# Designs tried in a protein design chat: miniprotein binders against q53ft3. Part 133

Target 1, 195 residues: q53ft3
Amino acid sequence: MFGCLVAGRLVQTAAQQVAEDKFVFDLPDYESINHVVVFMLGTIPFPEGMGGSVYFSYPDSNGMPVWQLLGFVTNGKPSAIFKISGLKSGEGSQHPFGAMNIVRTPSVAQIGISVELLDSMAQQTPVGNAAVSSVDSFTQFTQKMLDNFYNFASSFAVSQAQMTPSPSEMFIPANVVLKWYENFQRRLAQNPLFW
Key: E = the ipSAE of ESMFold2; O = the ipSAE of OpenDDE; V2 = 0.75 times the mean of E and O plus 0.25 times the DockQ between their complexes.

## First folded at step 14 (miniprotein)

Design J12 (at its last look DockQ between E and O 0.01; V2 from the best seeds 0.00; counts 0 for: pae O 11.8 > 1.5, placed apart)
Fold by ESMFold2, look of step 14:
Structure J12 (fold): chain B 195 residues (1-195), chain A 83 residues (1-83)
Amino acid sequence: as target 1 above (195 residues)
Amino acid sequence: SPIQEEFEKLMERAEYHFEWAEKYYELGDKEYALLYFQFAARIFRKAAELAKKNNDPESYKEAKEYAEEAQKYAEEIQKELEK
């Protein structure tokens, strides 16, 4: 029913169903994770009047789970990106996963999804700044990728006078990379979804 | 005072959702804006019902007007998403 995605990792589509209305994904090495995407697979919608409350849990310094409400997923908002990097030292909130407190290996966190009535979800207040705008997140992510690529490629630049012979390799002029980078940045600033 | 305290908590929660709905709308996330306006309307209606039960017509009017405003925004955004 649900999927969970972390950049650079395989998508998880086989949540552990721990109750009729509760689903969990494990996040190993959670301290290296800054964002997580939670989404509906699209095969089974929520029943009318229901949606999903999304929680994040991590072990505190005493090994006890700390659960925090990240936000919501519904038929009308079937996917969302949540920032978790600032939550790994925060305080817990009210949550429905009390029976989920099982012994875990250190550095493993969890994403929990509780299927609830929309009226019940409305009574909850997510931790601030956890759910991010998908437009802002896309722009931020792609800008960081562009910066990384340009810096990486630029670190290999040599002048023609400095070039060593390497006939088995293919080359492109460095200014082609610069032209591409400048054009891509301009297009991204004009329309973040142009691609 | 316990009934008035509950009313104030409901109003505060609904106003929080309303404010976030506006922020999501400004950021371009119309799906979350719609959801949070709908949440705000739900909670404002609960506050209005409590005020009516408590025979408090000024609080009833305030909560009802906010619920109608939140619902109107939600309906406008719903129409934008259906295009």
Scores: ipSAE 0.505, ipTM 0.825, lowest interface PAE 1.9, mean pLDDT 79
Fold by OpenDDE base, look of step 14:
Structure J12 (fold): chain B 195 residues (1-195), chain A 83 residues (1-83)
Amino acid sequence: as target 1 above (195 residues)
Amino acid sequence: SPIQEEFEKLMERAEYHFEWAEKYYELGDKEYALLYFQFAARIFRKAAELAKKNNDPESYKEAKEYAEEAQKYAEEIQKELEK
């Protein structure tokens, strides 16, 4: 149902379902993470009248998890970018994950998604600096992700002469990736929220 | 030179991925470690080829050695994952 994306890391599409209505992603080495993207996979929508409250958890000085509400994902807003770098010293709030015994390591933070009623979500107040409100920050984050993807994909590029025949594998020409990248950049420049 | 600048950029990127591979390994994320060592190795190889084209044997040697090191770590981790 949900995906989690950190720039420079593999996309996570397998959330740990810790309850019927609660999903968790682990974020190793969270101190190096500035932004995280939470998005719906598009396979299963929220039920009518429901959405997802997105929380971030990091260990405090005592090793106890501190959960903070980052924002929301809904059928109408199926993706969101959150800045978590500034939250590492924040205060905890009431959260739906508090009673859950989630094994944590000091270097691993978590993204939690709680499926809740939209009416209930409307009464909640996210931490003020978590939502990427600036178009510039969003654009910068997206650009970094794109660059990372392009670099990753291009690292696998080989000339046809260097290719080892593998009938079971499909190959994508590097030019296709480049064209996609250029088109995406163009769209991003025109409308950072086009996707 | 533009070629030297490109070489340095490749080396920096490869080193970045190498460092992340080490971090992931330390964290116990062997799959990520494997991936990033492989990625580092590929980029180092690209840097080596660029150095070769630029007739810079020292840079070629350096990049090649790092590529081999990254590849070695990747292979070791792969063996660990297959056990």
Scores: ipSAE 0.000, ipTM 0.224, lowest interface PAE 11.8, mean pLDDT 79
ESMFold2 (binder alone), look of step 14: mean pLDDT 90; pTM 0.894

Design J13 (at its last look DockQ between E and O 0.26; V2 from the best seeds 0.00; counts 0 for: pae O 4.5 > 1.5)
Fold by ESMFold2, look of step 14:
Structure J13 (fold): chain B 195 residues (1-195), chain A 83 residues (1-83)
Amino acid sequence: as target 1 above (195 residues)
Amino acid sequence: SPIQEEFEKLMERAEYHFEWAEKYYELGDKEYALLYFHFAARIFRKAAELAKKNNDPESYKEAIEYAEEAQKYAEEIQKELEK
């Protein structure tokens, strides 16, 4: 069996089995979700020579599902973090979940896991760079933190002509850094993957 | 021409996997690096078999050399994970 975790939500461990080799987790209010962790529970490994192709599905404007291949889980890579925030308007991938091509509630997405031969998985190309490594997550967090700080501080910049003295200098009110720090800490405490 | 087009698609797919394997390795995700090097090797070998059926020995050699390189990286990473 598989687990599915969204930051700030309870772990889902009871996938809906829609076929012998296909499992689905519902993600209500998917628009607020930036990352999803998919993992093997550890009780039942994949059979030798097999693994799992992981898909994300969201409803289009007509409520019809659009499926995208996120990546893979295997006995050798039993858990992965997938970034889905940039995928909520992308093109669909070829996918094996034809039975799930029904009109869906507009705010509910799905994670699908298809158990397949490794040879079949090798024929597939994930959309974008959805899978996230721990090092990649740290780098992205750091970059987002720096961008957030710069944008926040810059929004309070005042020209020297307005502040006198030297006209060529820019000034930032003394409390801007503190406000940024407090805001960033609060957001991080609420959702460590908010970025 | 259809066979040549399929060969080129397989080579592009395998190269894509190979490049991502290298990126995952650089980022420290040895498990994904291993998986993607294995995927690249499998697809390069599939491209080689297609080139053989098409009587194209230069394309065959190119694909096999890439497959062997990917396999070598995979084996080295496997040894790192076993330590």
Scores: ipSAE 0.463, ipTM 0.804, lowest interface PAE 2.2, mean pLDDT 78
Fold by OpenDDE base, look of step 14:
Structure J13 (fold): chain B 195 residues (1-195), chain A 83 residues (1-83)
Amino acid sequence: as target 1 above (195 residues)
Amino acid sequence: SPIQEEFEKLMERAEYHFEWAEKYYELGDKEYALLYFHFAARIFRKAAELAKKNNDPESYKEAIEYAEEAQKYAEEIQKELEK
């Protein structure tokens, strides 16, 4: 249902479902993370009148998880970018994950998504600096992410003559990746929030 | 004063949400706009209450006016979403 993306890291598409309405992603080495993207996979929409409250947790000085509301995702806005670099210290608020026994390690933060009524979400208040403030910032972040992916993928590109036969593996032509990249950039330029 | 500092922090936070609400609305994301106007309104009201306790009628008035504005926008967007 949900995906989580940190620039320069592998996309996470398998959230741990800790409750019927709660999903968690682990973010190792969270101290190095500035921004995180949370998005719907498009496989399962939110039920009517519902959305996702997105929380970030980090260990406090006592090693206890501090949860903060970052923002929301909805069917109408299925993706969001959150700045978490400035949230690595501070006070937590009431959160839906407080009663959950979630395994934590000192260097691992978590993104929690709670499926909630939109009306209930309206009664909550995200931390003020979590949302990326401009479309330009979003576009820049996305562009960097795309560039990172392209560079990563292209690093594995080999010519057919260089390929070692591996019948058990499927290969994707580099041109397909490039075409996808170009199309994505075009769509991003037209509407930064197209996804 | 500590109370004044707290008031200013609340106002800044509310203004942040208000600005985001406007941005989301401009982008056509009415759901998010609605949510963030509600956030702004609530925090402005908190600021107002703090000002009231501090016997600062000017700050109270300012915060209430912003709260009412945010609430108005929220209500308008809600109506748009119901059509």
Scores: ipSAE 0.029, ipTM 0.365, lowest interface PAE 4.5, mean pLDDT 80
ESMFold2 (binder alone), look of step 14: mean pLDDT 90; pTM 0.890

Design J14 (at its last look DockQ between E and O 0.19; V2 from the best seeds 0.00; counts 0 for: pae O 7.6 > 1.5, placed apart)
Fold by ESMFold2, look of step 14:
Structure J14 (fold): chain B 195 residues (1-195), chain A 83 residues (1-83)
Amino acid sequence: as target 1 above (195 residues)
Amino acid sequence: SPIQEEFEKLMERAEYHFEWAEKYYELGDKEYALLYFNFAARIFRKAAELAKKNNDPESYKEAIEYAEEAQKYAEEIQKELEK
């Protein structure tokens, strides 16, 4: 019913069902994770009047789970990005998962999804409202792509004195790449959706 | 009183949802804006019912006005999403 995605890892689509209405994904090495995407697979919608409360759990110094409400997913908002980097030492919030899902190692955290009535979800307040807008996500990805391209291209830079003759090849001066990078970066800062 | 404290907690929770709904709308996340305006309306109406049970017509009016405002925003955003 749910998927969980962390950058640089395989997407998880097989949640551990710990109750009829509760689902969990394991996050090994959670301290290296800054954001998590939680989404509906699209095959099974929430029943009418219901949605999903999304929680993050990490082990405390005794290995006991500390659960925090990240936010929500619903049929009308079927995917969301949650920032978890600031949550790995906070206090727990009230949660529906109980103590039975104790993590096995200090490096394993969990994402929990509890299917609940919308009225019950409305009574909850997420911790700092960790959900990240899709615009911010595109901007961050685009900036990383720009940096990666520029660093890659500039690693091939040579001076005119270092060049060998190659009459059939076309060359792009490094200055052109730099100018393009600077212009694109400036326009992205002004309007992340200018493209 | 315990009833007044519960009313104030409900109003704070609903206002929190309302504020985040506005922020999500400004950021272009109309789906979360809609969700949080609907949550705010639900909790404001719960606060209004508590004020009514407590025979507090001014608190009732305050809560119901906020609930109706949140619902109005939600209805407008719903129309935008259905295009």
Scores: ipSAE 0.433, ipTM 0.799, lowest interface PAE 2.5, mean pLDDT 79
Fold by OpenDDE base, look of step 14:
Structure J14 (fold): chain B 195 residues (1-195), chain A 83 residues (1-83)
Amino acid sequence: as target 1 above (195 residues)
Amino acid sequence: SPIQEEFEKLMERAEYHFEWAEKYYELGDKEYALLYFNFAARIFRKAAELAKKNNDPESYKEAIEYAEEAQKYAEEIQKELEK
């Protein structure tokens, strides 16, 4: 249902479902992370009248998890970029994930998504500095992310002559990835919020 | 004073949400604009209440005016979304 992406890292598409309505991604070495993208995979939409509240968790001075509301994703806005670099310290609450026994390590932060009623979401207030400040920043971040992905994917590109037979594996032509990349860039340039 | 500092923090936070609401609206993201205007309005009201408790009518007035403005925009957007 959800994906989580950090620039320079592999996309995470398998959230840990910690409750019926709560999903968690682990972010190892979170201190090096400036921004995180949370997005819907498009496989399962939110139920009507519902969306996702996105939270960030880091350990406080006592080692207890501190959860802060970053923002939201909805069917209408299925992706969002959040700045977390400024949220690595401070005060917060344990809700809505605080009551859950989530295994944590000191170097691992978490992104939590709580599926909630839109009306309830409207009553919440995200932390002030979590949203990306401008479209330009969003575009720049996305571009860097895309470039990283393309570079990563292309590093594995081999010609047919170089391929080792592996009947159990599926292969995607590099041209498909390139085409996707170019199309995505074009769409991004036209409408930075197209996705 | 600690109360004044808290007031300023609330105002700054509300202003941030207000600015984002405007940006989202300009981008055509009315849903997020609505949400952030609501956030701004709520926080401005909290600031106003704090100012009232602190017997600061000028700060109260300022916060209320911003709250009303944010609420107005929220209501307008809500109407647009219902069409």
Scores: ipSAE 0.016, ipTM 0.254, lowest interface PAE 7.6, mean pLDDT 79
ESMFold2 (binder alone), look of step 14: mean pLDDT 90; pTM 0.895

Design J15 (at its last look DockQ between E and O 0.01; V2 from the best seeds 0.00; counts 0 for: pae O 12.6 > 1.5, placed apart)
Fold by OpenDDE base, look of step 14:
Structure J15 (fold): chain B 195 residues (1-195), chain A 83 residues (1-83)
Amino acid sequence: as target 1 above (195 residues)
Amino acid sequence: SPIQEEFEKLMERAEYHFEWAEKYYELGDKEYALLYFAFAARIFRKAAELAKKNNDPESYKEAIEYAEEAQKYAEEIQKELEK
């Protein structure tokens, strides 16, 4: 249902379901993370009138999880980018994950998604510095994400001579990926919010 | 040269993934470690091929050695995951 993306890291598409309406992603070495993207996979939409409240947690000095509301995802806004680098020293707020005993390691933060009523979500206030406020920051993050994808995809590129016959597999020419990448970069430069 | 610069970029990218693989392994995220070691290995091999094309045997050797190391770690982790 949900995916989590950190620039320079592999996409996470398998959230841990900790409750019927709660999902968690682990973020190892969270101190190196500036931004995170939370998105719907498109396989299962939210029920009508519902969306997802997105929370971030990190261990405090006592090792207790500190949860903060980052923002929201909905069927109408199926993805969001959050800046978490500035939250690492913040204070926790009320959160739906407080009663859950989630195993954590000191270097691992978590993204929690709570499926909630839209009306309830509207009454909640995200932390002020969580939303990507600058176009430049958004552009930089997107560029890093794209670079990661391109690097990943290109790492699998082989010549025809190197190909192992696999009739069941479909292959995409590397130049197609490159062209897509170049076009996307151009569009991003023209309008960072084109997509 | 442009080829040398490209080689260095590939090496840096591979090293980056290698380092992250190590970090993930230390954190107990063996699946991520596996994938990033494998990724590093692939990029190192690409660097090696570039060095070969550039008639740089020393760079080729270096890249291949790192590729083999990364691949070895990936394989070891794979075995651990299968237990």
Scores: ipSAE 0.000, ipTM 0.213, lowest interface PAE 12.6, mean pLDDT 78
Fold by ESMFold2, look of step 14:
Structure J15 (fold): chain B 195 residues (1-195), chain A 83 residues (1-83)
Amino acid sequence: as target 1 above (195 residues)
Amino acid sequence: SPIQEEFEKLMERAEYHFEWAEKYYELGDKEYALLYFAFAARIFRKAAELAKKNNDPESYKEAIEYAEEAQKYAEEIQKELEK
């Protein structure tokens, strides 16, 4: 239902379901993590009137979880990047994971996703601005640039029958450009900072 | 007046969402801007319902006007996303 991606790590797509409406991803070595991407896998949308509240949890000095609301994902915003590198040992947020008894190691944090009514989500106030809107704007600009490049290169496409032999000139089949574009766009969506 | 205190808390929460919606819009995140304007409208309407229940027409008018403003922004952004 959900995916979780950290730059330089393999994507996680197998959340631990800890309740009918609650899902958790483990984040080992969380101190090295600056950003996390939470996204919906394309197979199961939220029911109408519902969405997901996204929480970050880390162990306090006693090993007890401290949960902080990062923000939201919805059918209208199915992917978001949350900045966690600047989170400090502040007070925990109100959260719906209170009855969970998840054993964790000292260096493992968690991302929790709670499926809730939009009315309930509206009552929540995220801690600081964990969403990274500057990355979204850069991503949007980069997507437009890639579209422009693909359209430009495609305008020079010729059929095989129209080719003139030229031993000193190299040619690239048009589908190679399309494959590159599709692969790059997929990689950018999974990790905007893979450069 | 516990009811007036609850009204003021709802208005503050809705204003918080409204301000973040504006920030997201300025940064180009129209999807979050839409979501946060919609959240603000929902909470302003909840405040209006409380004011109506308390027979407070001045607070009702204030809350419903803010709810309508937030809803207009959300609808405008939704049209932008559909283009």
Scores: ipSAE 0.505, ipTM 0.817, lowest interface PAE 1.8, mean pLDDT 77
ESMFold2 (binder alone), look of step 14: mean pLDDT 90; pTM 0.884

Design J16 (at its last look DockQ between E and O 0.85; V2 from the best seeds 0.00; counts 0 for: pae E 2.8 > 1.5)
Fold by OpenDDE base, look of step 14:
Structure J16 (fold): chain B 195 residues (1-195), chain A 83 residues (1-83)
Amino acid sequence: as target 1 above (195 residues)
Amino acid sequence: SPIQEEFEKLMERAEYHFEWAEKYYELGDKEYALLYFEFAARIFKRAAELAKKNNDPESYKEAIEYAEEAQKYAEEIQKELEK
């Protein structure tokens, strides 16, 4: 249902489902991470009247997890960028993940998504410094992610003559990916927040 | 009073959403602006209901006015997104 993306890293599309309504991504070496993108995969929408509260967890000075609400994703806002670099210290708020036994290491942070009623989400207040502060920063971050994706995808490109028959696999022409990339860049340039 | 304290907490929360809605709109994130205005409206309405139950017409009026404003902005943004 959800994906998580850090610039320069591979996209994560396999969240750990820790409950029926709760999903967790691990973020190794979180201290080097400035921004995280959380997005819906588009396979399963939120039920009507529901969305996702996005939380970030980091270890406090005692090694205990501190959860902070970053923001939200919804069917109407299926992706969001959060700044987490400034959230590596401080106090957490009430969170839906507190009762869960999630294995953590000191260098690994977590992104948690809780599927909740919009009305319930409205009763919450994200930390202010998690918001992206400028369109330029957003654009730069997005561009880096796009480049990373393109580079990753292109690394698997083979000519038809080089293809090994694999009837169980579907293949996408590289030109399709390139076209998508170019279109995305164009749209991004026109409206950095088009998605 | 406990009711007044709850009212103030609701108002503060709604105002928080409202302010962020404005910020996101200024940043060009209309989808988030919409969401936060909707949240603001919901919470302001809840505050208004609480004021009504507490027989506080002044607080009710204030909360309703803010709710209507938030809703108006949400509706305007929704129209912009549909174009």
Scores: ipSAE 0.558, ipTM 0.840, lowest interface PAE 0.9, mean pLDDT 85
Fold by ESMFold2, look of step 14:
Structure J16 (fold): chain B 195 residues (1-195), chain A 83 residues (1-83)
Amino acid sequence: as target 1 above (195 residues)
Amino acid sequence: SPIQEEFEKLMERAEYHFEWAEKYYELGDKEYALLYFEFAARIFKRAAELAKKNNDPESYKEAIEYAEEAQKYAEEIQKELEK
């Protein structure tokens, strides 16, 4: 349902589902990360009246998780970039991941996405220092996300002669990904914040 | 009173969302501007209902006027995005 991208790393598209309405991505070596992109994969939209609250979690000095609300993704805003470099010494906020049994490697940060009613999301206030205020930085991260996704998907490309039968799986021709990439770049150049 | 304190907190939260909506609009992020105007409108409406239940017509008028303004901006931005 969701993807997570950090500049210089491969895109993550296999979130750990920790509840019916909660998804988690691991961020190893989180102290070297300044920005993260969270996006919807586009195949499963949110139900009407719902969206996603996006949280960042890191361990405190005692190893206990500290969670901060970064912002939101919705059908109308399906991707967003968040700054996390200033959050690693902040205080926690109200969050829905509290006492849940979330699988977590020690010293690894996490991105948590909670699918919620829009009415519930409206009552939450994201931390202000997670907002991206620079268009050039946003454009650079978006371009890196686009390049990383394309390179990742292309690394699995096989010719028709190399394919093995897999009747229960769906496939996408590689040129569809290329056309999406080219169209996305064009739209980004016209309006860096279109997505 | 606890009711007046809750009303003031709702108004402050809604105004915060409204200000962020304006910032996102000026940056060209119409999708977030829309989302935050819609959130502001929802919270202003909750504040208006609280004022109505508390028989406070001046607070009701203030909150509902802000809610309608936020909703108007959201509707205009939605039309811009549908083009």
Scores: ipSAE 0.378, ipTM 0.773, lowest interface PAE 2.8, mean pLDDT 80
ESMFold2 (binder alone), look of step 14: mean pLDDT 90; pTM 0.885

Design J17 (at its last look DockQ between E and O 0.01; V2 from the best seeds 0.00; counts 0 for: pae O 7.6 > 1.5, placed apart)
Fold by OpenDDE base, look of step 14:
Structure J17 (fold): chain B 195 residues (1-195), chain A 83 residues (1-83)
Amino acid sequence: as target 1 above (195 residues)
Amino acid sequence: SPIQEEFEKLMERAEYHFEWAEKWYELGDKEYALLYFEFAARIFRKAAELAKKNNDPESYKEAIEYAEEAQKYAEEIQKELEK
């Protein structure tokens, strides 16, 4: 039902279902994470009148989990980007995951999604500056991520003449990466939430 | 020559990353600035190596100087991020 994306990491499409209405993603090495994308896979929509409240948890100085409401995803807003880098310290709020005994390690944060009534969600206040809520912000972040990847990859590009034979390594032509980049940008421009 | 053209392409790419590094720094995104300076430095070094192979000491010097400049900025930003 849900996916979780961290830049530079594999997309997570298998959330741990901890309750009928609650899903959790583990984020190892969370201290290195600036942003998280939560999105619907498109396989199962929210029931009518329902959406998802997205929470972030990290261990406090005492090792206790601190949960904070990041924002929301809905059928109408099937994806959202959240900045979590500034949330690595702070005060917790009431959250639907508090009663759950979720095994945690100090280096692992969690994204929790609680399926809730839209009316109930409307009464909740996300932590400030966490929700990059605007489509423009989402597009900007995605563009930064794409540019970062493309620039990273291209910085390692070598000509055929510069290549050192390595039979154990697979090589991807730079033009393939460029084509992918251009196609992704085009799709992003058409619909920032195409994925 | 084809080698000169390749050199110029590398220099242009590196300059592009360098300029974006500066822009990101100005916007306050030091992490991105750092990354882009590192990209620039790496590509400038590639250009330098190409120039060296082509026995073009002037182009080599130019590329190395830019690489060192980019690396310097990257290091400075890294120090800022560690404070």
Scores: ipSAE 0.017, ipTM 0.278, lowest interface PAE 7.6, mean pLDDT 79
Fold by ESMFold2, look of step 14:
Structure J17 (fold): chain B 195 residues (1-195), chain A 83 residues (1-83)
Amino acid sequence: as target 1 above (195 residues)
Amino acid sequence: SPIQEEFEKLMERAEYHFEWAEKWYELGDKEYALLYFEFAARIFRKAAELAKKNNDPESYKEAIEYAEEAQKYAEEIQKELEK
């Protein structure tokens, strides 16, 4: 029903179902994780009037779980990005997972998803600034991709005097790449989703 | 009184969601903006129901007006998402 993605790791699509309405993903080596993406796999929507409350849990200094409400996923918001790097010393929140007998080691945190009524979800307040705008993250990724491409292509630039004839190979003038880069940056600043 | 304290907590929670809905909209996340306006509307209506049970028509009017405003924004955003 759910997926969990951490940058640089394989996507997890097999949540541990700890109750009919509760799902858990283990996050080994959680101290190295800055962001987590939680998303619906798309084959099983939430029932009408329901959605998912998303929690992050890590062991405190006594080895007891600390649970923090990160935010929500719903049929209308089927994927969300959460910043967890600043939460590993934060305050716990009320949560539905206390009686679930979830097994983990001291170096493993968890993402918990509780399927709940929208009315119940509305009465909860996530830890501030945990959820991250998907559009902002898309723009940051796109800008990094643009910079990477431009730097890579520019590293092969040669002047016309330096060129060796290669009749079977096509070439693109460097100023065309620069103009494309400048135009794309301008369009991205005007509308991050133009492409 | 306990009922007045509950009403005030509901109003604060709904206002928090309303403010976050506006922030999500400014950040371009229309899906979260819609969700948070809908959450705000739900909680404002719950506060209005409590005020009605407590025979407090001024609090009822305040809460229902905020609920209708949040719902209006949610409907406008829903139309934007359908395009």
Scores: ipSAE 0.497, ipTM 0.821, lowest interface PAE 2.0, mean pLDDT 80
ESMFold2 (binder alone), look of step 14: mean pLDDT 90; pTM 0.889

